# Designs tried in a protein design chat: miniprotein binders against q53ft3. Part 197

Target 1, 195 residues: q53ft3
Amino acid sequence: MFGCLVAGRLVQTAAQQVAEDKFVFDLPDYESINHVVVFMLGTIPFPEGMGGSVYFSYPDSNGMPVWQLLGFVTNGKPSAIFKISGLKSGEGSQHPFGAMNIVRTPSVAQIGISVELLDSMAQQTPVGNAAVSSVDSFTQFTQKMLDNFYNFASSFAVSQAQMTPSPSEMFIPANVVLKWYENFQRRLAQNPLFW
Below, E stands for the ipSAE of ESMFold2; O stands for the ipSAE of OpenDDE; V2 stands for 0.75 times the mean of E and O plus 0.25 times the DockQ between their complexes.

## First folded at step 21 (miniprotein)

Design Z12 (at its last fold request DockQ between E and O 0.59; V2 from the best seeds 0.67)
Fold by ESMFold2, fold request of step 22:
Structure Z12 (fold): chain B 195 residues (1-195), chain A 83 residues (1-83)
Amino acid sequence: as target 1 above (195 residues)
Amino acid sequence: SPIQEEFEKLMERAEWHFEWAERYYEWGDKEYALLYFEFAARVFRKAAQLAKKNNDPESYKEAIEYAEEAQKYAEEIQKELEK
C-alpha cells in the first residue's frame, strides 16, 4: 500500500505490517539520510475519512526508540517529502507504536505509518522542522551553491587592466571556475543532498 | 479552569494547522494547504462545541469564525485543484 524512497537508494515497496493499521520501513545507515519520501502505491486508497500519520524513529544512545511525527499522507496528499536530518537528536513525540518499543541496532531507524481517522489525525501536530518546501529546497540548494562559489572564487580575485579602461576592475582567474566545478561535482556525486 | 484550558489548547492546535496551511500554500503545496486548512477547521469546530457545552458564547463565536475562515480557504483551494 505504501512506498518509501531515499535519494540514492532503491525504493522500498514492501512495508512490514506490525499491526492491522500500522506499517514500518527500516532505514539502515539512517545518519546519512537527510530526506525521505513516503507515498501511496496507488492501488488501494485509504477508506473514506481515513489517512496515514507518518513517524520517524531512531535509536537513542541506549538503543531505545525515539519517535517523532513527521506529517501525513492522505488520498488528497498521496506523496510527501520529509526532512529528517534535523530530527536525529530531538525529543520524542507521542506515538501509537507502543508494540515497537524494542531496542534496535544503533544504525537502523524506522519510518512508521499509522492508518487513522482524519478526525484523529487533526488532533496531532507534526514536528515543524520536518516540513519541506520544493521552493525552499531549490532555493537552499541554489543559495548554498552560490555561497560556495562566491567564497571560493573571491579568494582568487585580482585586478587586471587588460580587460578594462579602469585598472581597478576585478577579475577571477579562469581556472578558479574549473576548480570550483570539479569540487562541486565530486561532493554532489558523493551525496546529492550534501547542501 | 480545566474546560477553559482545554478550549485554549484546541484553539492553539487549530491555529498551528491554519498557519502551516498558509505556509504550504505559499510554498505551492496546494494538497497540503488544503489538508491543513481542513484540519484547522475540524479542530476549531471541536473547540466551538466545547464552548457551546460550557455556555460560553464569546468563545463559541471566536472558534466558529476561525473554522469558517479555514473552511473558506479549503474550498477555494479545492476549486484550484479541480481545474
Scores: ipSAE 0.724, ipTM 0.901, lowest interface PAE 0.9, mean pLDDT 79
Fold by OpenDDE base, look of step 21:
Structure Z12 (fold): chain B 195 residues (1-195), chain A 83 residues (1-83)
Amino acid sequence: as target 1 above (195 residues)
Amino acid sequence: SPIQEEFEKLMERAEWHFEWAERYYEWGDKEYALLYFEFAARVFRKAAQLAKKNNDPESYKEAIEYAEEAQKYAEEIQKELEK
């Protein structure tokens, strides 16, 4: 249902479903992360009158998780970008993940998504310093992400003469990736919020 | 009174949503602006209902006026998104 994206890292589309209405992504080496994008995969919408509350958890000095509400995603706002770098010194808030035995490593933070009623979401106030200007932050974030992906994909490029037959594998022409990249760049330049 | 304190907390929360709605609109994030104006309207209406139950017509009027304002902005943004 959800994806999580960090600039310079592989996209995560396999959230750990810890409850019927709760999903968790692990973020290793979280101290190097400035921004996180949370988005709906588009396969399953929220039920009518429902959305998702997005939480961030980091270990405190004692290794205990500190949860903070970042913001929301809904069918009308299926993706959002959050700044997490400034949250490391913040105080924890009430969160829906407290009763869950989640194995944590000191260097690993978590993104938690709780599916909730919009009325319940309206009763919550996210931390203000997690909010970002979409136009400014998204452009920078997206550019880094795209460049990283392109570099990663291109590192596997081989000529047809260099290919080893592997009937069980699918191959994507490098030109397809480049075309996608160029189209995405164009759309981003025209409207940074096109998605 | 406990009821008055609850009313004030609701008004404060609704105002928070309203202010952030304006901020997101200024940033060009109309979808989030819409969401937060809707949240503001919902919470203001909740405050109004509390005031009504408490027989406080002045607080009721105030909360309703803010709810209507938030709803108006939400509707305007919705129209913009549909064009």
Scores: ipSAE 0.744, ipTM 0.916, lowest interface PAE 0.6, mean pLDDT 87
ESMFold2, look of step 21: ipSAE 0.671; ipTM 0.887
ESMFold2 (binder alone), look of step 21: mean pLDDT 90; pTM 0.887
ESMFold2, fold request of step 22: ipSAE 0.698, 0.706; ipTM 0.889, 0.897
ESMFold2 (binder alone), fold request of step 22: mean pLDDT 90, 90, 90; pTM 0.889, 0.888, 0.890
OpenDDE base, fold request of step 22: ipSAE 0.672, 0.662, 0.670; ipTM 0.890, 0.887, 0.891

Design Z13 (at its last look DockQ between E and O 0.55; V2 from the best seeds 0.00; counts 0 for: pae E 2.4 > 1.5)
Fold by ESMFold2, look of step 21:
Structure Z13 (fold): chain B 195 residues (1-195), chain A 83 residues (1-83)
Amino acid sequence: as target 1 above (195 residues)
Amino acid sequence: SPIQEEFEKMMERAEWHFEWAERYYEIGDKEYALLYFEFAARVFRKAAQLAKKNNDPESYKEAIEYAEEAQKYAEEIQKELEK
């Protein structure tokens, strides 16, 4: 039903369902993570009048989970980017996961999604810096995606002297990829929403 | 009184949602702007019901006026999303 994406990591699409209405993703090495993307896969919408409250959890010095409300996803807003880099020493918020028997490694953070009534979600206030502007987060994440694509594609570049004849394969000159990257980056810097 | 304190907290929560809705609208996130205006309207209406239960017509009127303002913005944004 849900996906979770961190830049530079494989997308997670198989949440641990810890209750009928509660889903969890593990985030190992959470201290290196600045942003997470939470999104609906598009296979199962929320029931009418419901949405998802998105939480971040990390263990405190006693190994107890500390949960903080990041924000929301709904059928009308099916994806969002949340900043977590400033939350790893914050105070916990009220949350619905405390009664759950969640299996976790004590030093691993988690993203929790609780399916709730919209009226109940409206009574909650996300923690301070978790809610990021879509434009700021879009630009940051898109730049990382562009860098990753260019570096990946360029890692397969070979000189003509190194080429092996492969009639069933098509090849692209490496500078085409660079030109595309530079043009897209310039357009993104001028107008982050041009596409 | 405890009821007046609860009313004031509801109004602050609704204002928080309203302010974030405005910020999301300014940067072009119309989907979050709509969501947060709708959340603001929900909380303002709950505050109005508390004021009505407490026989406080001035607080009721204030909360309803803010709820209707938030709902108006939500309806305008909904129309923008439908085009």
Scores: ipSAE 0.441, ipTM 0.817, lowest interface PAE 2.4, mean pLDDT 78
Fold by OpenDDE base, look of step 21:
Structure Z13 (fold): chain B 195 residues (1-195), chain A 83 residues (1-83)
Amino acid sequence: as target 1 above (195 residues)
Amino acid sequence: SPIQEEFEKMMERAEWHFEWAERYYEIGDKEYALLYFEFAARVFRKAAQLAKKNNDPESYKEAIEYAEEAQKYAEEIQKELEK
């Protein structure tokens, strides 16, 4: 249902589903991460009147997780960029993921997505410094992420002769990825916040 | 009173949504601007209902006026997104 992207890293599309309405991505070496993109895969939309609250968790000085609300994703806003580099000194809570048995490593942060009613989401206030503050920062980040994604996807490209039959798997032609990349770059150049 | 405290918290939250909606609009993120104006309007309306329950017509009027303003901006952005 969700994907997570960090610049210079592989895209994550396999979230750990820790509950029916809760998904978690692991972020190793989180101290080097400035921004994270959370996006819907497009396979399953949110039910009507629902969206996703996006949380960030990092270990405190005692190794205990500190959860902070970054923001939201919805059917109308299926992707968002969050700045996480300035959150290390912030206050947080264990809810809504605190009661979940999530395997934690001290050097690994987490992105959590909680599927919630829009009405409930409206009752929450994200941390202010998690928002992207400028178009320039957003553009730079997006470009780096796009390049990384393209390079990653291209690394798995095989010729038709190299393909092995796998009826359980779906394949995407490399040309489709390239076209997507080119179109995205064009739209980004025209409007950095087109998506 | 508990109801007054809840009212004030909702007003503060709605104002936060409103301010961030404006900020997102300024940087060109219309989808997030829309979302946060809608949130602002929703929470202002809830605040208004609390004021009504508390027999505070002045607070009710204030909250409703802010809700209407937020809703107006949301509607304008929605129209922009549909073009």
Scores: ipSAE 0.604, ipTM 0.868, lowest interface PAE 0.8, mean pLDDT 84
ESMFold2 (binder alone), look of step 21: mean pLDDT 88; pTM 0.867

Design Z14 (at its last fold request DockQ between E and O 0.50; V2 from the best seeds 0.63)
Fold by ESMFold2, fold request of step 22:
Structure Z14 (fold): chain B 195 residues (1-195), chain A 83 residues (1-83)
Amino acid sequence: as target 1 above (195 residues)
Amino acid sequence: SPIQEEFEKLMERAEWHFEWAEKYYEWGDKEYALLYFEFAARVFRKAAELAKKNNDPESYKEAIEYAEEAQKYAEEIQKELEK
C-alpha cells in the first residue's frame, strides 16, 4: 500500500504490517538520513474518509522508542517529503558535553503509518520542523549531486608535469569544471528551477 | 473553566492547521494546503459545536466564521487542482 524512499538507498515497497491499520518501514543507519519520502503505491487507496498519519520513531538514550508525528498522506496528497535530520538528538537540545557523548545503538529507526479517520487526523498537529518546501528538497538533492560530481571529477585532476600521456582521450582543464560548478551553484541559489 | 479551556485548545489547534495551510500554499504545495485548510475547518466546527452546547453565541460565531473562511480557501484550491 505504501512506499518509503531515502536518497541513495533502494526504495522500500514492502512495509511490515504490525496491525490491521499500522505499517512500518525500518531505517537502518538512520543517523545519516536527512529526509524521507513516504508515498502510496497507488494499488490500494485509503477508504473514503480515511488517511494515514506518518510517524518517525527512534530509540531514546534509555532505548525507549520516541515517536513524532511527521505529517500525513491521503488520497489527495499521496506523496510527501519529511525532514528528519533535526529529530535525532532526543528533544533537539544541544549540551556542553558533546565530546564525551556516547553514540546510541541500535542504529535502526522506523517510519510508521497509521491508517485513521480524517476527523482523528485533524486532531493531531505534526512537529513543524519536519515540514519541507518542495523547492528546498529539490535544492538539497541537486546540491548533493553537484558536490558528488565535483569531488569525483576533481579526484582525477593532475598537473601537466604529473600527466601520463593518453593520446586517444580528450582532456579539459580542471578549472573548466570548477568554473562550471561555481556558476551552477550561484544560479541554483538564485533560481532552483532555472533550467 | 474546563469548557473554556477545551474551546481555546480547539481554536489553537485549528489555527495551527490554518497557518500551515497558508505556508504550504505559499510554497506551492496545493495538495497539502487543501488538506490543512480542510483540517482547520473540521476543528473550527468542532469548537463551534462546543460553544453551542455551552450556550456561548459569541464563541460560536467566531468559530463558525473561521470554519467558513477555511472551507472557502479549501474550495478555491480544490478548483485550482481540478483545472
Scores: ipSAE 0.708, ipTM 0.895, lowest interface PAE 1.0, mean pLDDT 80
Fold by OpenDDE base, look of step 21:
Structure Z14 (fold): chain B 195 residues (1-195), chain A 83 residues (1-83)
Amino acid sequence: as target 1 above (195 residues)
Amino acid sequence: SPIQEEFEKLMERAEWHFEWAEKYYEWGDKEYALLYFEFAARVFRKAAELAKKNNDPESYKEAIEYAEEAQKYAEEIQKELEK
């Protein structure tokens, strides 16, 4: 139902479902993460009158999880970006994941999504410093993501003379990747929220 | 009174939603602006209902006026999103 994305990392589309209405993503090496994108996969919408409350958990100095409400996703707002870098010194709040036996590892944070009634969501107050300007943040996030992908893909580039026969492998010309990158950059420049 | 304290908490929460709705709108995030104006309206209405039960017509009027304002902005944004 949900995906989680950190710039320069692989997209996560397989959340751990810890309850019927609760999903968790692990974020290793969370200290290096500034922003996270949470999005609906589009396979299953929220039921009418429902949405998702998005929580962030990090270990405190004692290794205990500190949960904070970042914000919300809904059918009308199926994706959102949150700043988590400034939350590391924050205080915990009430969260729906306290009763869950979630394995905690040092340096691993978590994103939790709780499916809730919109009326219940309206009764909650997210942490203010997690909110970001979509235009500015998506531009920066996307640029870092694209650069990382391009660099990664380019590292595997070989000349025709360097190719070894591998019938089971498919090959993509490097210029295709470059063209895609350039087209995406152009679209991003025209409208940072084109996607 | 406990009822007055609850009313004030609801008003504060609704105002928080309202302010963030405005901020998201300024940032160009109309979908989030819409969501938070709707949240504001819902919570203001809850405050109004509480005031009504407490026979406080002044608090009721205040909460209803803010609810109507939030709802108006939500409706305007909804129309913008439909174009």
Scores: ipSAE 0.706, ipTM 0.903, lowest interface PAE 0.6, mean pLDDT 87
ESMFold2, look of step 21: ipSAE 0.697; ipTM 0.891
ESMFold2 (binder alone), look of step 21: mean pLDDT 90; pTM 0.888
ESMFold2, fold request of step 22: ipSAE 0.684, 0.693; ipTM 0.884, 0.895
ESMFold2 (binder alone), fold request of step 22: mean pLDDT 90, 90, 90; pTM 0.891, 0.888, 0.888
OpenDDE base, fold request of step 22: ipSAE 0.633, 0.611, 0.635; ipTM 0.876, 0.869, 0.877

Design Z15 (at its last look DockQ between E and O 0.76; V2 from the best seeds 0.66)
Fold by ESMFold2, look of step 21:
Structure Z15 (fold): chain B 195 residues (1-195), chain A 83 residues (1-83)
Amino acid sequence: as target 1 above (195 residues)
Amino acid sequence: SPIQEEFEKLMERAEWHFEFAERYYEWGDKEYALLYFEFAARVFRKAAELAKKNNDPESYKEAIEYAEEAQKYAEEIQKELEK
């Protein structure tokens, strides 16, 4: 199966399977989304000779779905980042999804993954403006993930007066997390490929 | 003719994959570069098969030369990924 991740949101790992070979993730409030990550969870690889065609769908001004091919995921390329911010006014293309929008609302887009033969995938051409330089996208995504990690960890912070002793758990002062966060951001800004 | 139009569309599609492969290689995404060079080679070979069936040896030679070039780049990148 597949995962779908948008910066600042919880990862989705439970795609709606709309056919034996077709999987869908809903993206509410899609106009605020600039990039999506599509990836294989690693539990079930594609069969030999197959891969996944990845589509983005959004409703047009009349509420009709517009589908665009973003690119592919395969066993040899199990994760990819796509830019979708520039696609929200583009033209649709031919696609293997019919009326696959199971829940039809004007603010919800979809990511569709169609499992296909590699020979069939080669006959498709992705939209060029979804292609992203991995260095720039990695930097942006990593910064958003670090913000999310800090906010997540901070949501569990307790004061010394609130602490309950727990011998099976270790505790770290919140300022250590903040210092790590600031140091990591500085290193990433200096050299996005420092690791 | 319809067959000539199909050949031209196949060549254009393969060239787009080839260009995507080059772009991703320049960006350092070797996994996608490999994928798109392999796709380009597949589509160029399909175009070559069509030219052969149409008794067009000049188009056949053109398509097969591009297919072999794409395959060469894919093999080189595969070696880079294995190390």
Scores: ipSAE 0.645, ipTM 0.874, lowest interface PAE 1.3, mean pLDDT 80
Fold by OpenDDE base, look of step 21:
Structure Z15 (fold): chain B 195 residues (1-195), chain A 83 residues (1-83)
Amino acid sequence: as target 1 above (195 residues)
Amino acid sequence: SPIQEEFEKLMERAEWHFEFAERYYEWGDKEYALLYFEFAARVFRKAAELAKKNNDPESYKEAIEYAEEAQKYAEEIQKELEK
């Protein structure tokens, strides 16, 4: 149902479902992360009148999880960017993940998504410093993400002569990836909020 | 009174939503602005209902006026998104 993206890292599309209405992503080496994108995969929409509350958890000095509400995703806003770098000194708030036995390591933070009623979401207040200007933050984030993806994909490029038969695998021409990249760059330049 | 404290908490929460809505609108994120104006309107209405139950017409009027303002902005943004 959900995906999580950090610039320069592989996209995560397999959340750990810890409850019927709760999903968790692990973020290793979280101290190097400035921004995170949470998005709906588009396979399953929220039920009518429902959305997702997005939480961030990091270990405190004692190794205990500190949860903070970042914001929300809904059918009308299926993706959002949050700044997490400034949250390290924040205080924890009530969160829906407290009863969950989630294995944690000191260097791993978590993104939690709780599916909730919009009315319930309206009763919550996100941390103010998690909000980001879409224009400034998204442009920087997207550029790093795109560069990383292009570099990653291109590392697997082989010439026709180097190809080995693999009937079970599909292959994508490198020029398709490049064309996608160029088109995305143009769209981003025209409207940073095109997505 | 406990009712007055609850009213003030609701008003404060609604104001936060309203401020977030304005920020997101300024940043060009109309979808998020819409969401937060809607949240503001909902919470202001809840505050108004609480004031009504408490027989406080002044607080009721204040909350309703803010709810109407938030709703107006939400409607305007919705129209912009539909173009």
Scores: ipSAE 0.608, ipTM 0.866, lowest interface PAE 0.7, mean pLDDT 85
ESMFold2 (binder alone), look of step 21: mean pLDDT 89; pTM 0.886

Design Z16 (at its last look DockQ between E and O 0.36; V2 from the best seeds 0.55)
Fold by OpenDDE base, look of step 21:
Structure Z16 (fold): chain B 195 residues (1-195), chain A 83 residues (1-83)
Amino acid sequence: as target 1 above (195 residues)
Amino acid sequence: SPIQEEFEKLMERAEWHFEYAERYYEWGDKEYALLYFEFAARVFRKAAELAKKNNDPESYKEAIEYAEEAQKYAEEIQKELEK
């Protein structure tokens, strides 16, 4: 349902589903990450009246996870960019992932997405410094991210004849990735700050 | 009173959403601006309902006026996005 992208890194399209309504991406070496893009894959929309709350978790000085609300994604806003570089000094807030047995490794942060009612999302306040305010930085980041993602995804493209049966694996059709890319490019061209 | 405190918290949250909506709009992110104006409107309405239950017509009026303003901006942005 979701993808996560860091500039200069491999795109993540397979979130760990830790609950029916909760998804997690691991971000190794998080100290070097300035921005993260979270996006819907376009395969499954949110149900009507629902969206996703996007959380960031990093280990504190004691190695305990600190969760912060970055923002939201919805059917109307299927992708968003968040600044995470300035969040290291923040305090944790209530988060939906506290009861989950998530394996934590030093230097690995996490992006968590919780599928929630829009009404519930409206009752939450994201951290203010996660918002991206610079048009220039955003545009540059977006272009690099898009190219990286497309190149990465395309490198795994195989024909049906080349596929090996793997019942335990989920596959995303290449046309889904292409459609996402095209839509993203279109929106970027119309408004560089559409996310 | 606990009800007054809850009302004030709702108003503060709604104001936060409203301010962020304005910022996102200024930055050109109309989709996020829309979302946050809608959030603001929802929370202001909740505050209004609370005020009504508490028989506080002044607080009710204030919250409703802000809700209507947020809703107006949301509707305007929605129209812009549909062009």
Scores: ipSAE 0.610, ipTM 0.865, lowest interface PAE 0.7, mean pLDDT 85
Fold by ESMFold2, look of step 21:
Formats: C-alpha cells, structure tokens, sequence
Structure Z16 (fold): chain B 195 residues (1-195), chain A 83 residues (1-83)
C-alpha cells in the first residue's frame, strides 16, 4: 500500500503491518538521514473520507521511542517529502502507535503510517520543521540527477588520440555534454519548473 | 475555564492548518494547500460548535467566519486543480 524512500538507499515497498490500519518502515542508521519520501504505491487508494497520518519515531538517549507527526498522505496528495534531520532531539507528541513504545537500538528509527478518518487527521498538527517545499525538493533531486549523468558520461570520455575509428557509430564531443550540463543548471536555478 | 481553554486550542490548531495551507500555496503545492485549508475549515467548525454549546455567540461568529473563509480558499484551489 505504501512505500518509503531515502536518498542513496533502495526503496522500501513492503511495510510491516502492525495492525489493520497501521504500517511501519524501519530506518536503520537514521542519524545519517536528512529526508524521507513517503508515498502510496497506487494499487490501493484510501477509502473515501480517509487518509494516512505519517509519524517519525527515533530512540532517545535511553533507547525509548519518541514519536513526532511529520504530516499526511491522502488520495489527493499521494506522496510527500519530510525533513527529519532537525527532529532527532525533539519532544514527542500524541500518536496512535502505543503498542510500539518499546525500547529499540540507538541507531534504528521508524516511519509509521496510520490510516485514519480525515476528521481525525485534522485534529493533529505536524511538527513545523518537517515541512519541505516541493519545489526545493524537486530542484535538489534534479540537480543530483544532473550531476550523476555528467559524472557517468564523463567517465567514458576519451581523447581523439585514444579514439578507435567506428564509421557505423555516431559520436558526441565531450564538450557538448559539458555545455548542455552548464546550461541546464543555469536554467534550473532561474526557473526550477522550466522542464 | 476548561471550555474556553478548549475553544482557544481548537482556534490555534485551525490557524496552524490555515498558515500551513498558505505556506504550501506560496510554494506551489496546491494539493497540500487544499488539504490544509480543508483541515482548517473542519477545525474552525468544531470550535464554532463548542462556542454554540457554551452560549458564546461572539466566539461562534468568529469561528464560523474563519471556517467559511478557509472553505472558500479550498473551493477555489479545487477549481484550479480541476483545470
């Protein structure tokens, strides 16, 4: 029903279902994680009038879980990015995962999703420092993809002296790729949504 | 009083949702802006019902007016998303 993604890690699509309406993803080594993406897989929408409250849980200095509401996902907003880097010393809040208030190892956190009525979700307020602009997130992701593409393409660069003739193939000078990269970065900085 | 304190908590919660909606709208996230305006309207209406039960017509009017404002913005954003 849900997926969870952290930059540089494989996407998780098999949540631990801890109750009929509650799903959990483990985040090992959470101290190195700044952002998480939570999304609906698209195969099973929420019933009408319902949505998902998304929580972050981390162990305090005694290994006891501290739960914080990050925000929501709904049929109308099926994916969201949340910042968790600023939450690792915060105060806990009311939450529906009472059965999961057990001591955990110091390096493992959790993302919890509770399927609830929209009326119930409206009675909760997320922690303010978890909110992230979707434009900023899109720009950051796009920049990382651009850097990855440039680094990948440049790893195949050869000088003309090293080149083996291949008349049946087309070739692109490496400086064309660099010029495209620089121009795209400039356009992205001016208008993140130009593409 | 406990009832007045509950009313004030509801109004504050609704205002947080309203401010979230405005922030997301400014960021261009119309889906979250819609969600949070709808949440604000729900909580303002809950505050209005409490004020009515407590025989406080001034608080009732204030809460209903904010609920209607939030609902108006939600409806406008919904129309923008349907285009």
Amino acid sequence: as target 1 above (195 residues)
Amino acid sequence: SPIQEEFEKLMERAEWHFEYAERYYEWGDKEYALLYFEFAARVFRKAAELAKKNNDPESYKEAIEYAEEAQKYAEEIQKELEK
Scores: ipSAE 0.622, ipTM 0.864, lowest interface PAE 1.3, mean pLDDT 80
ESMFold2 (binder alone), look of step 21: mean pLDDT 89; pTM 0.880

Design Z17 (at its last look DockQ between E and O 0.42; V2 from the best seeds 0.00; counts 0 for: pae E 1.7 > 1.5)
Fold by OpenDDE base, look of step 21:
Structure Z17 (fold): chain B 195 residues (1-195), chain A 83 residues (1-83)
Amino acid sequence: as target 1 above (195 residues)
Amino acid sequence: SPIQEEFEKMMERAEWHFEWAERYYEIGDKEYALLYFEFAARVFRKAAELAKKNNDPESYKEAKEYAEEAQKYAEEIQKELEK
């Protein structure tokens, strides 16, 4: 349902589903990450009246997770870029992921997506410094990330003849990635801050 | 009173949404601007209902006017996105 992209890293499309309505991506070496892109894969839309609250978690000095609300994704806004580099000294809560038994490594941060009612999302306030502050920063980041993502995704492309049956694994058609990339490029060209 | 405190919290939250909506619009992110104006309108309307329950017609009027303004901006952006 969701993907996560960090510039210079492999795209993550296999979120850990920790609950029916909660998904988690691991971000190793999070201290080197400035921005993260969260996007819908386009396979499953949010139900009507619902969206996703996007959270960032990093370990505090005691190794305990600190969760902060970055922002939102919806059917109308299926992708968003968040700045996480300035969040390390912020305060957060354990909710909504605090009750989840998530295996954590001290050097690994997490992106959490909680599927919620839009009405509930409206009652929340993201951290202010998670928003992209300038068009220039966004444009530079987006171009690098898009190229990296496309190159990475393409490297895993296999023909039907090369596929081995794996009923436990989900596969994303290459065309889905391509369509996403094309749509993203189009939106970026029209509005560098469309996301 | 608890209802007054809740009203004030909602007004503050709605104002935050409104300000960020304007910021996102200025930088060209119309989809996020739309979302946050819609959130602002929704929360201002809730604040208005609280004011009404609290028999505070002045607060009701203020919250309602802000809700209408936020909704107007949301509708304008929606029209822009449809072109």
Scores: ipSAE 0.648, ipTM 0.886, lowest interface PAE 0.7, mean pLDDT 84
Fold by ESMFold2, look of step 21:
Structure Z17 (fold): chain B 195 residues (1-195), chain A 83 residues (1-83)
Amino acid sequence: as target 1 above (195 residues)
Amino acid sequence: SPIQEEFEKMMERAEWHFEWAERYYEIGDKEYALLYFEFAARVFRKAAELAKKNNDPESYKEAKEYAEEAQKYAEEIQKELEK
C-alpha cells in the first residue's frame, strides 16, 4: 500500500503491517538520513474520508521510541518529502503507536503510517521542523535516481561479441534498459506521483 | 475558563493549518494547500460547534466565518487542480 524512499538507498515497498491500520518502515543508520519520501503505491487508495498520518520514530538515550508527527499523505496528496535531520533529538508527541513498543538497535529509526479519519488527522499538528519539498523537488529527486540507475546498469553493458558464456547467468539487452528509462521519464513528466 | 481555553487552542490549530496552506500555495504545492485549507475548515467548524454548545455567539460567528473562508479557498484550489 505504501512505499518509503531515501536518496542513495533502495526503495522499500514491503512495510511491516503492525495493525490493520498501521504500517512501519525501518530506517537503519538513520543518523545519516536527512530526507525521506513517503508515497502510496497507487494500487489501493484510502477509503473515503480517510488518510494517513506519517510519523518518525527514533530511540532515545534509554532505547525507548520517540514518535513525532511529520505530516500527512492522502488520496489528494499521495506522496510527500519529509525532512528528518532536525528531528533526531526532538521531543515526542501524541501518537497512535504507543501500544507497539518495538525495540530496535540504537541506529535504527522508523517511519510509521497510521490510517485514520480525515477529521482525526485535522486535529493533529505536525512538528514544525518537518518541512516538505514541492512536487517539482520530488520530480527532480526522482530524475536523479533514474539517471543513477541507468548509468549503473549501462556500465555493465557488453556487445554480443564481448560476452563470456555463462549458462547459469541471466542477461537483458541494453536497449530494454534504455526503453524502460525513457518510458519512466515520460510517466514522471505526466504524473510525478505515479509510483 | 477551561472551555474558552479549549476553543482558543482549536482556533490556533486551525489558524496553523490555514497559514501553512497559504505557504504551500505560494510555493506551488496546490495538493498540500488544498489538504491544509480543508483541515483548517474542519477544525474551525469544530470550534464553532464548541462555541455554540457553550452559548458563545461571538466566538461561534468568528469560527464559522473562518471555516467558510477556508472552505472557499479549498474549493478554488480544487477547481485549479481539476484542469
Scores: ipSAE 0.564, ipTM 0.856, lowest interface PAE 1.7, mean pLDDT 77
ESMFold2 (binder alone), look of step 21: mean pLDDT 89; pTM 0.878

